# VH-VL binders against Probable septum site-determining protein MinC (minC), part 6

Target 1, 220 residues: Probable septum site-determining protein MinC (minC), of Prochlorococcus marinus subsp. pastoris (q7v2x8)
Amino acid sequence: MKLILRGIANEFIKSFSFKNFEIDQNFFDKLITKEAPAAANLITENEKINSYELAKLKLILEKHFIKLSNIYSNNRETVLSGKSLKINSTFLKIKDLENQLPLDPSYLKKDILHKGTVRSGDRISSNGDLFIIGDVNPGAIISANNNVYVWGKLFGIAFAGKNGNKNASVASLYLNPLQLRICEIVAIGPKEKPKGQHPEIAILEDNKIIIKPYFLNQNL

## First folded at step 1 (VH-VL)

Design re2 (framework fv_recaticimab)
Fold by ESMFold2-Fast, scan of step 1:
Structure re2 (fold): chain C 220 residues (1-220), chain A 121 residues (1-121), chain B 112 residues (1-112)
Amino acid sequence: as target 1 above (220 residues)
Amino acid sequence: QVQLVQSGAEVKKPGASVKVSCKASGYTFTGYYMHWVRQAPGQGLEWMGYINPNSGGTKYHQNFKDRVTMTRDTSISTAYMELSRLRSDDTAVYYCAREGYDFWSGYMDVWGQGTTVTVSS
Amino acid sequence: DIVMSQSPSSLSASVGDRVTITCKSSQSVLYSSNNKNYLAWYQQKPGKSPKLLIYWASTRESGVPDRFSGSGSGTDFTLTISSLQPEDFATYYCQQYYSTLTFGQGTKLEIK
């Protein structure tokens, strides 16, 4: 089954199993904050999900300000489970379920180089790496399937590894974002760094976003 | 339950190096950043830097970056702080301290007992 | 670096008194996007390690008596002890963690 998050920087897809629900709990606990409210659609094929398991998922999502809005399934009993919880639940053929998934990533990875300030309200997304030469202001959202590099100040929201690349990173000459996301892990606003500090890089280590100085030979 | 135990007092001559240890117990050593803070006699607290025990990554305050090295040994849950080219004004109590539970914090919730380092001719 | 200034440098008080210690930062330590003040308060008794009292400007650490409270936002912060006890005579430090970590110079609370 797949959980599709909407209303955040990117539509996020996550596959999981109710048999290993406890393993998935850490993912949901670190997924999102109220600064980026979202809704979720649950898509299942032939798997039967009971009302208890579905209620647990609904509760976890609600703790993170995510509304479980729709359930789409080719299993009529799973649809009934959703309806019993007052969730809009629809029976769909497998062919039609595929149409509820977000657009697949491009087979051709394309890095994007953007020159100039990314302003509040702007949104830039890359299927490969994203390179910004300029500042990313509060209220801007930038994202990449791989790495995000900002040769300037990062004050907005940055999302790296949006297709599940846990080796993805976010680096900036002045790293002070409203929110960082790497894969499914979210971190809120690091400590402000004085101007002239060394560049910093955010990476995933042990399912946590770790920010550390990024030594670049910038004094060459 | 949670405890940080530091090595004993050191007396050094100017120009020498000192290496202070900090042994953690009662929690997952690799789950929390470890900070080093010093306090000269009659003075306030001065932050020196931190180490991420999981990755070994460090950040040093600019005043110490030329002389300090922070390391750890995960097999014995111990962090180390080595300060080289000691001067008389390095005489201080050196503390290790664990960063608070909120991983992005920077406040320190558990402190070692301190290691007195005296630098005199 | 952000400079932390504490006042007074020392004060004398009696058991039962209400004590107020002030801390001022050279720039705001409030991160507007998460509405958190990156400020902590520590207590240090002679010959002992510092002890965390307050973090995020107003959150009391577990085990710290409710007579201790933190308040303020941005650049001006206050630590209040509502009814001073004998064990409270110590030096108190504020610390910001918004930028490179810096501490105030301390306020020594002495018995009158």
Scores: ipSAE 0.000, ipTM 0.423, lowest interface PAE 18.2, mean pLDDT 79

Design re3 (framework fv_recaticimab)
Fold by ESMFold2-Fast, scan of step 1:
Structure re3 (fold): chain C 220 residues (1-220), chain A 122 residues (1-122), chain B 112 residues (1-112)
Amino acid sequence: as target 1 above (220 residues)
Amino acid sequence: QVQLVQSGAEVKKPGASVKVSCKASGYTFTDYYMHWVRQAPGQGLEWMGYINPYSGGTKYHQNFKDRVTMTRDTSISTAYMELSRLRSDDTAVYYCARDYYGSGEYYYMDVWGQGTTVTVSS
Amino acid sequence: DIVMSQSPSSLSASVGDRVTITCKSSQSVLYSSNNKNYLAWYQQKPGKSPKLLIYWASTRESGVPDRFSGSGSGTDFTLTISSLQPEDFATYYCQQYYDTWTFGQGTKLEIK
């Protein structure tokens, strides 16, 4: 079972079941923003999902400004459950369900280079490093398994080291984010605004995010 | 200035395929979804699908899923729509149109291409 | 899928008239979480591409004359032209973008 989020970069929850899907505000808040309503497609294989379970998922998504738009399933009862909730639901064979998934990340560049402003409500995710040439506005979320580099101003939320890379970093020409995250460690903005328009880098040391000036030879 | 320029008119026989291009200029190609909408003679507008130029991800309308393929080339800011196994009722003007999804709110189509006429006849 | 129904299919009017076109969706296009109606109106002149007039049911696109206005919520929507001008004779389409994208069948606005 997968949820495919509609956005600039197609994000998805790898896999889950209603039995063991546990939601907390931090998990959803880092994936979506309340000010930017989005849409999701639910893809299930042979599992049966009744209308009660589906309504619970719909309600959780709606609390986070996500519309459950389409259901694709190889289970006719799951399709009927979706239709009963007025969700566009389609029966597909297992082979055809694969066509509803976003492009395999192995066919995409591991590192992503984005040129242009990342606006409120936008979400960009990379399986490697993420390079932004432009500003990241408040309400935007950018994330990477490795490093996040912003050649511009960072005002939104940045998440580096998504897969547990504690050596990941976030660097920007003007580092003033709403929130920084490296692995499981979260820092809510810098207490003081950047004093100069010099590049800065955030790194994880011990259990704390440390921000320091970026020099050519610091990243040997 | 923001502009979408489509390829020229096509005449095809039933069973053939047609590939229409849409070249974007004046904006960041990867910041906007690209939709394809067709209009048969004397008929209304029919949505076919979209492509996210950033990820390459696509969504097709059920009526076209078996026959349509949408692709893009970010190096030249061009989107493509290929429709295979053409039928006479595929005769239509095919439009590309952009949709800003960055805020999660811009789902409407604000800039449209000029259209490509595709005629399918024996 | 959400079906969009427009009425009338065509209407005849004179310059200076107040014209109202109606659009009805088979299910609500109001998203309760942001209180927005996912509905747009387009104008199409013969041989031309559609042109966006109204989005979010009532917000006028930049450059569109103020004689055009949109209203309604949920399932029932109207496009009003307060004082018809010669250049307004065209076909008008409503479109929902709440669940995928579907267009109404269009309303042809004609002289006489």
Scores: ipSAE 0.000, ipTM 0.423, lowest interface PAE 19.8, mean pLDDT 78

Design re4 (framework fv_recaticimab)
Fold by ESMFold2-Fast, scan of step 1:
Structure re4 (fold): chain C 220 residues (1-220), chain A 125 residues (1-125), chain B 112 residues (1-112)
Amino acid sequence: as target 1 above (220 residues)
Amino acid sequence: QVQLVQSGAEVKKPGASVKVSCKASGYTFTSYYMHWVRQAPGQGLEWMGYINPSGGSTKYHQNFKDRVTMTRDTSISTAYMELSRLRSDDTAVYYCARETYVYDSSGYEYGMDVWGQGTTVTVSS
Amino acid sequence: DIVMSQSPSSLSASVGDRVTITCKSSQSVLYSSNNKNYLAWYQQKPGKSPKLLIYWASTRESGVPDRFSGSGSGTDFTLTISSLQPEDFATYYCQQYYSSYTFGQGTKLEIK
């Protein structure tokens, strides 16, 4: 199990078990920002979590002004428990589930491929390149240590070069994000829709995010 | 040649811990998940868990979650499975196995194509 | 959570026979995004490690003879050996990898 908190200011993962239910007070100290209400997604694997355990977690999070917004689980009974508490709950296969987790900084290069829509409130993080086959909706956040590729429409927030890679890029078939970030440089989304239906790439040049047409080469 | 070589047989007393090693060769160790599967005498195959050698992330079966630890050392292409608080019913042959996938960007997993020779662990007093 | 049920537990057959082994999952192992069933079949000979025979329910692993075939979709799967050879007497296991990993109890194929 992992708890994934939604936010651009402080991103945190807590691995835990419902057998101990312990979320250290220091956990919340790292997460608290005085911005929009915080939200969390619960990622569980094949673990069976009942409604009592899930309600307990929900109450603990609410005491810290964190809304348990989504549950993603590879266990269908856990999904039913979430739905019984009126929490958006989705069954996901293990490989799709792992794409919801921010990767440990100690990981070697690991590229992630996600197939399907990234919905409002969802967050996907990669320690290598991130590849999305699908649309990234407004309110979704995707991030990578290297490049972000969206084989679809990008409407949410995209963050590339998280580890300081200034050569990182964000590319999409329709680049219209709410916000782009490459390393420490942030750009708010364009005021106008993209010119035509051409793939575009955002790159960092002279400490500014530049958007231009993108052409792929098959020699790799 | 792709192969997995496991450490030798172990005899342990109840309450002890055992650590089995699995050394990979002939392929890129960090590119494939490594699974651990056990088989008690006269019984079927039981999945215990896996480790992603790239990042060290693990997934354990519910039955082993409180007693098993899977680790790896990428410098020597070796995976480890440690089982603690051993009981008599932990007597089994323990296998490591590589999970393979389609070689493309999607990385669809499809089976455990290479297996170690097995490590017999006997728990008796 | 996904329980795998194999039948029969054991089967006696003669060289040249057609043999069918059945495997049922407690829920569907069909992954809709790629339309593949996440089910594999393994062969294990006495004292040896399991060997992958079939994956995605019906795809033969490289080097596996064409007398071995897999069929089925969703929850019901079958392994067929069209003409038994002496080296085929072994225990066969189905395994789902759709949600975690679960093996069936095994079917021991013995000479009659």
Scores: ipSAE 0.000, ipTM 0.410, lowest interface PAE 21.0, mean pLDDT 78

Design re5 (framework fv_recaticimab)
Fold by ESMFold2-Fast, scan of step 1:
Structure re5 (fold): chain C 220 residues (1-220), chain A 119 residues (1-119), chain B 112 residues (1-112)
Amino acid sequence: as target 1 above (220 residues)
Amino acid sequence: QVQLVQSGAEVKKPGASVKVSCKASGYTFTSYDMHWVRQAPGQGLEWMGYINPYSGDTKYHQNFKDRVTMTRDTSISTAYMELSRLRSDDTAVYYCARGLYDEYYMDVWGQGTTVTVSS
Amino acid sequence: DIVMSQSPSSLSASVGDRVTITCKSSQSVLYSSDNKNYLAWYQQKPGKSPKLLIYWASTRESGVPDRFSGSGSGTDFTLTISSLQPEDFATYYCQQYYSYLTFGQGTKLEIK
């Protein structure tokens, strides 16, 4: 059986068995670090899972702010257990269960799109580009292997080019970070805030982080 | 030039505590996690935990959580690892090593601090 | 904890030989979201600190000679030295970073 976790830009697959069931807490630490998934679907074949086991899984997911949204199973008793917990549960034959799985891992996007404020203490990491629609507060840390784009105000720490991409950039509608990093080059934020709200982009030029005005045109 | 320089060798009696320092230079101290790894004589590498130097947040391996304390002083770019209630099997070389935020592999290592625990 | 097992525990080889060291994890270290293997390799010479050779299972660290290569996915990984040089005498460690981190027990390479 598989747990399909749906995040903002991609899906995560975790395979496990309920017979000697233990959920690796470090797996969820890893997911939270990369992005916060909002929902999960449980795909199981012919294994009988009782309501106690499903309730335990539901609680573990809820502890991590993940809603167990759907159960698909070829076991009618597992479906009934799910329905008893008010989870949308559907009986499917084995071949039809295959259609509920992600096609392959290469289908998953490396880029992350996060909507909402990134609060002090939060960490978001992307293995591609990171797009934030919202503000990044002081004490938040956001990072990407490629570019970081904040469609909002950046007050926290931003890291772009984590794996050595010197062409990576950090752009924001209001660039006033506590700290910027591109590859191994670090710049501390200015003592005084930018005058007015000016979209800006930070890039590496001659081993220095340089901040320039950033203009968007209609022909992106 | 990125460098981590650790404090000198220590000899301690069982039950004592030891505090090892690790001074960073050549990079922004708060931009990387600082990990601590030990190696007993003739044995392999054992991870103890890390500290995020920006926030001060720590994560310790279960085997050390009741005896280890990791701290840092950002004004002098120095991380500290204190291990209490020492036993003879704590005899080891203790390393500090930097890692990227969100990643647990280490690209720069200190030279190591030998801690010998004997009666 | 994810347990890392290396084989062999030691081997000896001549300069110019192709050397293969293997590493097996008790659980998959392939993260489905980014399709990366969270596996690194280190070299340690006697009395010296470990040195990072490979990360993400197959990405060579800057400054590491191209005779070193990493391969594998999931639970089975290999470090290959294509043409052994005298300075390669060392102990080699694999390390997973999928779930915090753990090291293999090491493989000691002795040049004949």
Scores: ipSAE 0.000, ipTM 0.454, lowest interface PAE 16.8, mean pLDDT 80

Design re6 (framework fv_recaticimab)
Fold by ESMFold2-Fast, scan of step 1:
Structure re6 (fold): chain C 220 residues (1-220), chain A 122 residues (1-122), chain B 112 residues (1-112)
Amino acid sequence: as target 1 above (220 residues)
Amino acid sequence: QVQLVQSGAEVKKPGASVKVSCKASGYTFTGYYMHWVRQAPGQGLEWMGYINPNSGGTKYHQNFKDRVTMTRDTSISTAYMELSRLRSDDTAVYYCARDEIWGSYYYGMDVWGQGTTVTVSS
Amino acid sequence: DIVMSQSPSSLSASVGDRVTITCKSSQSVLYSSNNKNYLAWYQQKPGKSPKLLIYWASTRESGVPDRFSGSGSGTDFTLTISSLQPEDFATYYCQQYYSTFTFGQGTKLEIK
């Protein structure tokens, strides 16, 4: 189970198990003083937490001026415990719980700038934006939690919004990928090669990947 | 406290541009998207667009796409919305509002600025 | 854009009444991968900024009284106030965030 603390400046993930349930004073002492957490979300997989245990956690957080705001769990009894305490509680399957986690603070702003061709068999992954100066060949895979920008030709596979960011985009000076992915939505590239080069951007609209021209004087 | 403070009222002539600011305090500016929403007198809310203060990435509503520019300055936790080629029907209160995004989940606009009145007349 | 239609445009009620406001989207706002309806409700009092009441169609924002509840899925949504209080007279807006962001036209709740 994870406790996600939302502060003024950062989000922090604190993992703990039932046998190591106690949040001690040392836990909060290590947080940035001016950016102390104001809210917390609890994420559990199959762990069962009864209402008494959950009330204890709520009290500990309240002593530090932290509100237990949401509970996400694949355990129906834990969800019911949360609802009994008037905490917004949602049942989610394990695969969907990962979408509740914030990007690890140590990876925040880990934008990657790669110079050179990304060749068949190469893989580049960024926890922020990915910016490539060069071509991405067929058989290469590039991915980012945020945006993917290729200042060159994109022929391989590009995956933006890996961490569930629906506002992520894939842009290229020549967008002809084998496959585009934004979040969990997949689009397979066209078989025919368009005549002429036009910078294009792929974005999510109505849960579909839409490709449109990129204009220097406009943002998407 | 978490707060969004907007710039003061503006009076503009048709064809001019207006730039509204929204200063964030009490939270991590780069951790939340910033939306701009306007409301004409006696009318409902109209979404204009957003900016991701972390990346600078923007998304604009089709109605404003050719006239609006959203920017930010992370050093002073301030977002800006500039609307050009103003018409009399751009007279409205302009709001900034933050939105928390975790993965693919969006939590709605939980904190709003006080609004900036923009009057366009000749 | 997804068009949001609210009904009624206005209604009159008395303190203690149960009121319901309806919101319909031109397309489903249910995201199948996370089973969430990307639908929020806001309250706006005259001269004030909007206030978030509900997100994900039925999840109450922290600090919002439990007399406010949201329900519905896909294209049809309702906001219910179980026992109207004097401070609840305001204009209410639904908003989708499934494909960009669009607001309903608003429902003005007035004193009878």
Scores: ipSAE 0.000, ipTM 0.419, lowest interface PAE 20.4, mean pLDDT 79

Design re7 (framework fv_recaticimab)
Fold by ESMFold2-Fast, scan of step 1:
Structure re7 (fold): chain C 220 residues (1-220), chain A 121 residues (1-121), chain B 112 residues (1-112)
Amino acid sequence: as target 1 above (220 residues)
Amino acid sequence: QVQLVQSGAEVKKPGASVKVSCKASGYTFTSYWMHWVRQAPGQGLEWMGYINPSDSYTKYHQNFKDRVTMTRDTSISTAYMELSRLRSDDTAVYYCARSDYYEGFYYMDVWGQGTTVTVSS
Amino acid sequence: DIVMSQSPSSLSASVGDRVTITCKSSQSVLYSSNNKNYLAWYQQKPGKSPKLLIYWASTRESGVPDRFSGSGSGTDFTLTISSLQPEDFATYYCQQYYSTYTFGQGTKLEIK
């Protein structure tokens, strides 16, 4: 079976077993502490899931602000279990269940463009590049699987290349972050604050985050 | 320089409560989770729980959830762990340790020096 | 909880030796979405706090000598010290951070 999360910046597929309830609970705890509330669709093929097991999954998800919205299954008893818990549950033939799966996550490149200030306590995450038109305040966290571009001042935490892309970068018109991360490498803001406002880019070289001035005519 | 400084050793009687403090410095206190891990004499490490200092969210290990309370005071960058209804087998060194919580950086990279708690009659 | 089993519980070695410590998890600690193993290794000297050596199963923490290396994936993990130094005699712990947090029981490395 697969659990598909919706309503977060990253859509993903989680393959799991009800025998691993504790693993699933901690996984959702890690995910939800950084994202807005989400919804989930449960897809099962031939597995019989009783109402007790399904209720436990529903409670774990709800504890982490995830609503179990739909169940799609080729097992009629699993569908009945879902309906007994007031969850929208639909019986589908195996080939029709494939229509409920998102595209291969490795193929999905979802760039995000955010317009406006990212305020303290806000969290924005992207599966592709993240482009912010506005300032990122202290206490805000922004992240991307690829590059992070802030067309404004960066004072918060920025994380680029979060899924292992060593070529990822963080660029800003005024780069003074609380913390920069590229892949697994972490850097605290520069020893000296930027003098005046001019664009800078942070990149990973020799397993170190290096900050350089960004010159449009030299980098294009 | 990042450091975690814990309160001094405590001696308690069975049935009492103990409250250990952990003062953070050299980083933004609200940007990292604070974990509590204990170690009984000659034994291994046992995770007790964590607190997110930015919103007071706590997660406790099943073995401690009915006796432990984790709190924080952001004005002085200090986390607290209170363990109630103490037993002799609660005698241990109690550590605070920080972890990042963004995108799977949950390993504990900085540890306090430890607080020895002795429970004896 | 995910149970972490370390072996051996103790071993004796001499300076210059290659030392291998094993850690097994009762369930996989590989997170499929990012293909990372949520496993760390810590070193603890008597009377001192644990010190992070390795995270993500194989990534060495800053300042940790390159004689320390981690390997493995899923449920089976290994910490290797390629040429043991006097300061390496300590107790070593593996830890999973995939589903809550569980430590292995520890491996005490002693002078032969």
Scores: ipSAE 0.000, ipTM 0.425, lowest interface PAE 19.6, mean pLDDT 79

